# VH-VL binders against Type II restriction enzyme TaqI (taqIR), part 23

Target 1, 262 residues: Type II restriction enzyme TaqI (taqIR), of Thermus aquaticus (p14386)
Amino acid sequence: ASTQAQKALETFERFLASLDLESYQQKYRPIKTVEQDLPRELNPLPDLYEHYWKALEDNPSFLGFEEFFDHWWEKRLRPLDEFIRKYFWGCSYAFVRLGLEARLYRTAVSIWTQFHFCYRWNASCELPLEAAPELDAQGIDALIHTSGSSTGIQIKKETYRSEAKSENRFLRKQRGTALIEIPYTLQTPEELEEKAKRARVNGETYRLWAKVAHHLDRLENGFVIFRESYVKSIELFLQKNAPTLSGLIRWDRVAQEALTAP
Below, E stands for the ipSAE of ESMFold2; O stands for the ipSAE of OpenDDE; V2 stands for 0.75 times the mean of E and O plus 0.25 times the DockQ between their complexes.

## First folded at step 12 (VH-VL)

Design k4 (from k3 with heavy chain Y100T, light chain S32Y; framework fv_remtolumab_arm2; at its last look DockQ between E and O 0.12; V2 from the best seeds 0.00; counts 0 for: pae E 10.2 > 2, grease 19.1 > 18.9, SAP .51 > .496, placed apart)
Fold by ESMFold2, look of step 12:
Structure k4 (fold): chain C 262 residues (1-262), chain A 119 residues (1-119), chain B 107 residues (1-107)
Amino acid sequence: as target 1 above (262 residues)
Amino acid sequence: EVQLVQSGAEVKKPGSSVKVSCKASGYTFDSYAIGWVRQAPGQGLEWMGRIIPILGIANYAQKFQGRVTITADESTTTAYMELSGLTSDDTAVYYCARHTDYWSGFDYWGQGTTVTVSS
Amino acid sequence: EIVLTQSPDFQSVTPKEKVTITCRASQSIGSYLHWYQQKPDQPPKLLIKYASQSFSGVPSRFSGSGSGTDFTLTINGLEAEDAGTYYCHQSSEYPLTFGPGTKVDIK
C-alpha cells in the first residue's frame, strides 16, 4: 500500500530478473559436495536478511550473488577453515569453495523466493508482516499480525516433505497460535494439469498444485514469484479464519481455502 | 617441483601501468588461489589481492581497488597482476604466491619482479 | 582490518642462543597466524603455519606458540644461516595482513 513498499518490490523484482539463472544452474546444479550440517558460525541467514530484506528503505539496492558470497566468505575465514579441515581434509581450495557456493546459491534462491512473498505482501496487503533472522530461530519465515493475534508462516516449495519429527518451537512457545504453510511450485499450471490427467493416484493433489500455480508468475529469466492475487487471497483467508486457527495449518488446506475460493 | 616464475624487471613512467606475469608449474593450476604481495625498498610485505583460477574470481585489498586487476589464464597456467596509475610510491618488488591447500598462508613464492617508477 | 605488530624491530644475537619474536593482533585471530623468514634478495619462506605447525623441511629449532592475539616464534639454538627478517601473517579475515617484520642479525 505504501509508495516505499511498492518501490522496494519493484527494485527487488528487477534484481531477481537480472539473475542469470541458466548460468548459475549449469554451474551449481551438479555440485552437491557440501551436505554436512553447517555450524552456526557459517549460517548465511543473517547475511541474507542484511543484504536482501530492505523493506523499509527508499530505493534499496541488492548485491549480486557473487558479491554476497564473497562478503559472507570474507568474514568467516577462520570458521571456514575449521569446517573444511574437519570434513574435507585433503580437498583443494577450489573444490570446497565451489561446493559452498553451490549450497549457498540454493539457499539464496529459496530465501529470495520467500522474500518476494514478503515484499509483495508489504506492497499489496494491509496486515503487517514481520520478517527477521531472529524469527527464523523460532522456526518461522515471517509473522503476520492479525488484529489481536499473530500467525506464523512458512513458505514451502512443492518438493518439501512435511514430517512430524518434533513439535515446532514457535507453536510450543506461543500457545493458541497458528503456523500456516504457504505453498509454491516451480511447475506451470499446464504441466501440473497434464500430470493430474495421467495420474492414477494423487491426481487431485496435482490439480490443487495447479490452482496454486495460477497465483504464481514467472519472470522472463524463469524465476518464480508471487502474484498480487496470491498475497491478497492469503490475507482474506487470515481475516476470515485467524480467530479460530491453531497449530500447523498444512499447505493443502491453505491452497484449498485461499487459492481456489473467492 | 611447485614453481612460480615471474616476468623480468620493469622501469615505468608515472601515470602508466605495469603487468606482471606469474607462470605456475608442478601442480594443478586451477585448484589453488594465487595472491600478490609487494615490498617497497626497505619496507615490509603488503598484500594486494588474489585470484581463484577455476572460478575466475579476484579479490583486492581496498587500498588497490580500482587500480589493480588480477587475472589468470588456465591454458598457459599463468596469473597476471596489472597495476595502473603508477606513482613513485609503487616502486617495489612484486611477488606472486600460492595459497596453501587450506587457503591459509602462502607456501610457494615467485622470485619477485622489481618495478621501478621514474621519469 | 586486522593490524599485526611485532617486537622487537631488530635484534643481534650470538649463535646458539634462544631468539624470541612476538606478534600481537588487534583482535582475536584464533590460531590463524603464520610465520615467514625472508633472507636478503629472496622471497619469504613459510616456517610455521597455524601458530604452531612446522612447515615441511623447517629445522626443529623453529617453533611457534600462541592463540587469540598473542603469538611467539622461537628459535632455540640460533644458527648463522638464520639471519634475516621474520614476518607474521594472519589469515583470519581479509585483507590478509602482515606484521612489520623483525630483523635478526648474527653476532
Scores: ipSAE 0.006, ipTM 0.500, lowest interface PAE 10.2, mean pLDDT 86
Fold by OpenDDE, look of step 12:
Structure k4 (fold): chain C 262 residues (1-262), chain A 119 residues (1-119), chain B 107 residues (1-107)
Amino acid sequence: as target 1 above (262 residues)
Amino acid sequence: EVQLVQSGAEVKKPGSSVKVSCKASGYTFDSYAIGWVRQAPGQGLEWMGRIIPILGIANYAQKFQGRVTITADESTTTAYMELSGLTSDDTAVYYCARHTDYWSGFDYWGQGTTVTVSS
Amino acid sequence: EIVLTQSPDFQSVTPKEKVTITCRASQSIGSYLHWYQQKPDQPPKLLIKYASQSFSGVPSRFSGSGSGTDFTLTINGLEAEDAGTYYCHQSSEYPLTFGPGTKVDIK
């Protein structure tokens, strides 16, 4: 593992640990007023990569969310004006601002989680990882390179709703490639085991999530991050199976085959 | 009671700049936008631009683009209009006015500020 | 830009008579038209918003109608205090624009 990669991971984790998640959750959780797709000009992904994906920097610094949001906002006054005028007729200005802020926060948290996986990977694994806004646009979070092939990864958060996800754009464009779902949960192993005990039909699923949860860690502020064991297990899985992988590899298969050890 | 109180009359030389203030009171400043409208002597009304303080968004008429700057200070609930490169054609009464959203008219107006540009 | 025209430019009216002022937009602006009254040495005052909605405190003798491109301000029974210049205003598109005004005098 590169000394630089380890430092980047540590710095990023310090950043994540500095976030007041409780306050943010309290403020933004009830706000779901901006759910429409943002126009290209308002897409925060490029900015998020710019400010938070610094894998090649020796001493990276990361912006707080408020500062990031302000920066994002100030650079986009014109497209914001157009967007607001078009979609939020009759709404208060404060309402719209708060709605966008909440939307950006949720996006940021998701991206930070993704970036943590990538930082951890770079610090602990040998296989090269690629992350870029263009990959996100294709519906993947990162690309891992193996001997002769590339595997897409996508972090999958535990959802109760089996949303029939439309065929992933990445898989449509790159026939013969594999996309693996990386399971992620905010629940503790203990919570999941208790749910498994109480579950009539889905007990095995909860137990599987519990196994996943053992490979996750929680910062003091409650931010859930990936353990070294997580990425190493995935790396081993890819080293063993990558040449034979094709299509969507669901999280349950990944959990069963890669993340079975506590 | 909603009030918009503007700064006093200004006499300026050609080529100079003028900054007019508009102090808002009697309502939540962040809930409304402030527009600027001027009126030359004996002429009609001309929209110059507006600002939405809470969003930091300002829009300008193309005629004044690059020459006018509209700002707002939430702490003092005051809006400002600065016009540079003054000519005799800029001699007018300048009004600030409140509007609720992008589509509403101006429901309350300042008393107006006379700006005279003369050599 | 959306150009607003008004008719007539000037009207001298006897008290208690009906006054009609028209405003025409160069393109459709829906109902995003507003009417103002301005007296000498005073700022404009909002009379009608969104083509037909009276602003608070405006006498009932003032009414507005129309949509799209053609709008009308009506004063039913002109009072002496109603002397002034009336402007239509559109907020449908940038830049915001005003009509040229209609001056109403009392005979």
Scores: ipSAE 0.796, ipTM 0.903, lowest interface PAE 0.6, mean pLDDT 94
ESMFold2 (binder alone), look of step 12: mean pLDDT 92; pTM 0.936

Design k5 (from k3 with heavy chain G35H N59D, light chain S32H; framework fv_remtolumab_arm2; at its last fold request DockQ between E and O 0.69; V2 from the best seeds 0.00; counts 0 for: pae E 6.4 > 2)
Fold by ESMFold2, fold request of step 13:
Structure k5 (fold): chain C 262 residues (1-262), chain A 119 residues (1-119), chain B 107 residues (1-107)
Amino acid sequence: as target 1 above (262 residues)
Amino acid sequence: EVQLVQSGAEVKKPGSSVKVSCKASGYTFDSYAIHWVRQAPGQGLEWMGRIIPILGIADYAQKFQGRVTITADESTTTAYMELSGLTSDDTAVYYCARHYDYWSGFDYWGQGTTVTVSS
Amino acid sequence: EIVLTQSPDFQSVTPKEKVTITCRASQSIGSHLHWYQQKPDQPPKLLIKYASQSFSGVPSRFSGSGSGTDFTLTINGLEAEDAGTYYCHQSSEYPLTFGPGTKVDIK
């Protein structure tokens, strides 16, 4: 953990706190008009890393979403023309622009949440973390390096569903490696504990999510972030278990075995 | 009410250039492509090119490549077509037309601008 | 580039009779064909879009049909104000192209 890493985390959290989440939700929540898989030329992930993953920069700064979107858009005018022609029969160009804004905003929120974990890890933990856009092609969000091995992570929101017939590309390529799911929820511990008390069956699932929620925090604007206790708990889990971990380690095992009450 | 209003008639000498304007009103200018189509006396319609203001992209028919420039100014909601190296073959009425998307027809047209090229 | 041809070049028709105009594309354009009416000294006016869909305010006597390479504009019950030149137009592929026109006169 370095002073550079702590300053990067502080600056990134200030950026997250500056977001007017309520205005963005009002503007974009009803807009789900661009649902097609984006062609490679329109993939925003390289741009999101370029503008928001700045772990090694002195005094990094972060674009607002509108400026980020303008930069993404302006670099891709011909691919955008081709995409609109192919998929948006009967639609104006302004209509498609608004749909892409809404879609990229939702992607950005997901990626900003992932990056917060990574910034917090760099500021609080000793084990090295690697995050890069090419890891997405392997099906992971980051690598954490232990002595003699590496463990992949995937950061997963509570509402995410996995259907498990296909093996993750990262696990297939490097036999004997492990991939752990890092869960997060937008529900508060109080909401989840209330649901657990009212549940006729399956109350343990709500209590498990409450354990997860106790290691999360909310900025003043409501953006959910990872507490120091979260990343330190995961680091301890890896230090104890990495030599024997293999395959996919699902969120519920991570919550049970790594995340203790704060 | 959508309207496209074009600049007035022009008489030009061979070798010169002409720039025709098309002022749009009654709709969100950036949301629609503007096309330019010409019609020589007693002849049919010939597509010259178009501009998509929100993308800032212009495309031209091969016949006019290198001679035509199509631009748009969002602040004045006006599109322009400039044709250089004029010959008598360029004598025509020049129209601007609005296009909702790539696949529909042109729903609104300007009144036309007559350009006469003679010595 | 896609060439459109029209038939007939000209027809003179008694009011209330049926007018049929055909347009043929040099390659398939799906349904991306549109019909316009042009009167002397006026810009063209859109009548039919997507081969068969009437544009707003177009009288019901105008209809379009066809797909692929062969398209038809039909005027069922010609009125005096329908005199003019009719053009087909394809929007499937650049450069966009128009047919040569069919002139319709009232007898």
Scores: ipSAE 0.038, ipTM 0.592, lowest interface PAE 6.4, mean pLDDT 88
Fold by OpenDDE, fold request of step 13:
Structure k5 (fold): chain C 262 residues (1-262), chain A 119 residues (1-119), chain B 107 residues (1-107)
Amino acid sequence: as target 1 above (262 residues)
Amino acid sequence: EVQLVQSGAEVKKPGSSVKVSCKASGYTFDSYAIHWVRQAPGQGLEWMGRIIPILGIADYAQKFQGRVTITADESTTTAYMELSGLTSDDTAVYYCARHYDYWSGFDYWGQGTTVTVSS
Amino acid sequence: EIVLTQSPDFQSVTPKEKVTITCRASQSIGSHLHWYQQKPDQPPKLLIKYASQSFSGVPSRFSGSGSGTDFTLTINGLEAEDAGTYYCHQSSEYPLTFGPGTKVDIK
């Protein structure tokens, strides 16, 4: 099981490393046409899981984004047509496609990041991890099972914007369960330390993010992935604290208690 | 210059099929849809269906569903309309027309293809 | 489907006279109405888009007005070359539909 998981991780990382992120960013970054939620029929999550969550396969193969997008598109022509008619008033057909591509790409990148965490976890940790589209629908990225309890995890990207604190659907449905925010940043430890030095108000926050960044790695193409030390630290944290955890465990607590050492 | 050039006139027997082509030039083919509209002799215009090449979406008027197939070849910038189960009622001039988005008018038309169905 | 009607069916007009053609929709279509001119043995040509916007190359004597269910095409000073059949077309809902046409002859 460990050997298979390691192979899956390695293969997935090779896939991530093969992505031309710069080209995709140039193409899609300026495109923010589709900001609304996609209807259920157009939800790409099931397809993403089908093509990129292959934890049980011996020799997983992963589709390029273009192929994935085409696959997603071809199966949903009717709902796409309806969606376009409803929401893309005055837009050219080409612009519509580009808008949806951009949206799907951003979604894919987020999911790939999530999956990397999961693959890394399976390769390095002993606690069982569960990932499924249904969990994402509940607002969590995965479940980690501990003795007698399950803990939800959610990747939390670095943000300094005041986000409206809405109760997570997962926590509403499962009383007594815990949801842990897994901090994720694209910045280097050095960048964050420099920001911390310059910061008048948020210096401590930047330093916390710097600690997080030490547990992340950057592929040659710029894709940021989780180090083994990251997931092992989280596992240890859960092994020690899971029975007493309830509610939302914020990223700052995780960073302080689990990710204290590089 | 934007041009839509259609294939030549067709004479068909009842029960047969006809495939009309529409070669597009002078613009980016993928940026527009191609619609098909027919006109029976002395009658008005009737919308048949459309293809949106870049989206891969084709849809048809209910009247023609099951009998009509509209396709597009991006490599040749040509759209096709195939109509099967022909009857005398299908005798008409068939037009392809360019469409920018879902809501715009048809800004350019093919010259038309006369299809005559006779025993 | 949205049904379009036109009035009149036929007009015989003296050159330089004003021609008015009406198109009515069975339901509101906003401004998603277009006008075409068709001459014998030719495909339709777009004249007016979105009820009132002239298409490129269309003479200024052609104008469109209206919104909702009632639309009007006006030819201010009919020219001999304007003989033909005029169609309204709606793109508000699918299936796309056309009016029955108005034939304009020159006396």
Scores: ipSAE 0.819, ipTM 0.920, lowest interface PAE 0.6, mean pLDDT 94
ESMFold2, look of step 12: ipSAE 0.013; ipTM 0.516
ESMFold2 (binder alone), look of step 12: mean pLDDT 93; pTM 0.948
OpenDDE, look of step 12: ipSAE 0.727; ipTM 0.875
ESMFold2, fold request of step 13: ipSAE 0.013, 0.000; ipTM 0.555, 0.369
ESMFold2 (binder alone), fold request of step 13: mean pLDDT 92, 92, 93; pTM 0.942, 0.940, 0.942
OpenDDE, fold request of step 13: ipSAE 0.794, 0.175; ipTM 0.903, 0.649

Design k6 (framework fv_inotuzumab; at its last look DockQ between E and O 0.48; V2 from the best seeds 0.00; counts 0 for: pae E 7.9 > 2)
Fold by OpenDDE, look of step 12:
Structure k6 (fold): chain C 262 residues (1-262), chain A 119 residues (1-119), chain B 112 residues (1-112)
Amino acid sequence: as target 1 above (262 residues)
Amino acid sequence: EVQLVQSGAEVKKPGASVKVSCKASGYTFDSYAIHWVRQAPGQGLEWIGRIIPILGIATYRRKFQGRVTMTADTSTSTVYMELSSLRSEDTAVYYCARHYDYWSGFDYWGQGTLVTVSS
Amino acid sequence: DVQVTQSPSSLSASVGDRVTITCRSSQSLVHSEGNTYLSWYLHKPGKAPQLLIYKVSNRFSGVPDRFSGSGSGTDFTLTISSLQPEDFATYYCLQSSEYPLTFGQGTKVEIK
């Protein structure tokens, strides 16, 4: 592992640990006022990459969310005004700002989780990883390069609701490529095992998630991050199977084949 | 009670600048845009521009572009209008007014500030 | 710019008279979302203007019932059903459907 990659990971984890997740959750969880598609000019992804994806820097620094949001806001005053006029006619500006702030926070948390995976990967694995806003636009979080092939990865959060599976844009554009779902859960292994015991149906699913959870760690503030064992297990899986992988590799297959042991 | 309180009368020479303040109270400052309107002697009301305090962006009438600057201080709930390169025709009573964005008219006004430009 | 033409420029009336002031815009003031942002103001010398009507026909809080607004598209009217002594002033219409905002020229209502 590169010394630089290790330092980046450590610094990023310190940043994640500094987040007051409880306060943010209390503030933003009930706010769902801005759910419209954001125009291109208001897409926060490029800014998030700019400020939080610093894999090549020796001493990266990361902005707090409030500062990030303020910078995002100040740079986009005109498109914001247009957006407000278009979708929130008659609403207070404060109302819309808070709505956008909440939405961006949720986006940021998701991106931070993704970035942690990537930082961890760079620090612990040998296979090259690529992350860029353009990949996100294609519906993948990163590309992992193996001998002769590239595999897309997407963080898959545990959802209780069966969402209609839409075909991934990445797979549509790149025939013959593989997309691997990287399972992610906020639940502890113990919680999941208890659920498995109580479950009349799908007990096996909870047990699979428990296996996943063993490869995750929780910071003091509650932020769930990826263990080294997680990314190493995925790397081994890819080294073994990448040449034969095509299409969507679901999280349950990944959990069964790659994440079988703590 | 909603109030807009403006700064006092100003006397300026041609070419000078004037900065008028409008302090808002009695409502959520960030929820409303502030507009500036003036009335020259013997003339009607003329819209100058507006500022959205929370955004910090202003829109000006073309006639005043390049000479007028509107700013907002959210910490003090105060809006400022600065007019530079003053001319005799800028002699007027200047008003700030609150406008609920795209909903109501100018429901509350400042008391007005007389700006006199004379040699 | 949207031009707003107010008429008449001045009128003389007596207490108890019905007064009508008109405002015509150079283009429709109907906004894309369906509302029409035309408002009316009363202005007395030495005082700040006062909002009377907003969105064509909505009377502002505290405004007497004798004031009413009507119209659509490009033609708007302020009506004072029975003029009172305190109503002698200059009246202005304002369009705020499009920037820049524009006032009518004003109508001075004087005592006959």
Scores: ipSAE 0.196, ipTM 0.659, lowest interface PAE 2.4, mean pLDDT 91
Fold by ESMFold2, look of step 12:
Structure k6 (fold): chain C 262 residues (1-262), chain A 119 residues (1-119), chain B 112 residues (1-112)
Amino acid sequence: as target 1 above (262 residues)
Amino acid sequence: EVQLVQSGAEVKKPGASVKVSCKASGYTFDSYAIHWVRQAPGQGLEWIGRIIPILGIATYRRKFQGRVTMTADTSTSTVYMELSSLRSEDTAVYYCARHYDYWSGFDYWGQGTLVTVSS
Amino acid sequence: DVQVTQSPSSLSASVGDRVTITCRSSQSLVHSEGNTYLSWYLHKPGKAPQLLIYKVSNRFSGVPDRFSGSGSGTDFTLTISSLQPEDFATYYCLQSSEYPLTFGQGTKVEIK
């Protein structure tokens, strides 16, 4: 289990490191032309799991983004025609294709970051983790199984804002369950500590994000990943607190109580 | 320079099929819809359908559904319109036309292909 | 299907005259995204049709400014402010807001 999981993590990290992030950012950064909710038939999540979540495969390989996008596009020609007719009447198909490419790239980066957490968890932790595209419909990214219970997780980027809403579907379904936010940031600890020093308000918030950032790392190309210390800290937090955890455990509590400075 | 060049005139008997070609040049062929429009003698313009080469999808006016097939060959930048089970009322000049970004209407047209159906 | 009716079916005019052609749709041509897709074409025997006006009022590249389009909803007008010898032709409106695309029946502009 451990050897296979470690090889999967190493292979996935090599894939992430191979990405020319600078070129992709320059190509896609200015392109935000497709911002509508995608209909179910255009959801890339099943394809992202198919091509990038391969924890059970003996010797996995991972598609480059361009091949992934071509595959996604070719499977969906009729729903693409319907979507373009409804929202992009009067636009060239090349314009719409590039917009979808840019949007799916941004989605892929988010999902790859989420998968890194899961690969690292499998390599470093003992509690079982379950990840599948069906969990997204329940409002969670993965499920971690503790003795006698299960805890949902959501991996959330710093720029994401939580709003007061109706209760999460996962939490409503099972009384006494917990959902834990797993925060990450693209800012370095140094940048965040500098902001904390200059802040007139929110200085504590920047210091908490700096704690989070100390448990993150960067590959050679700049892709942000989770350190072993991150997943082990979360596992210890769950092992210590799972009997009493209930409801939504927000990122700031996680940063304060689970993540300890190295 | 955008050009649409169609195949030559055809004479057919009732019940036969005709396949008209429309070769495009001077633009990125795959990304633009090609429409087919006809004009019967003494009549106005009538829309038949369209094809989107990059998607490989065609949409037809209901009266032609089942008798018309539109295809695209991206390697030659050519669209084809095949009309089967021909009747005398299918006698018409058939045009292909480009629909660029839908904002500009049908901006470039082929020269037209006369199809005559007689016994 | 959306029906589009032109008026008049034909007219006689002299060089220099102002000519007005109307196009009426059986339902609103405002598309769900907000634009109105009505275009006007000029057609001479032995030639392919030529685009004059798109989206109600926009002249296609190279079209003289004597051609103008106006209207909204269901009622649309093509105006030729001062008719020239090359303008004697049949004119068509086209709605492209809904499938199937439908042309008006045409308006033949003849020399008086």
Scores: ipSAE 0.014, ipTM 0.526, lowest interface PAE 7.9, mean pLDDT 86
ESMFold2 (binder alone), look of step 12: mean pLDDT 92; pTM 0.940

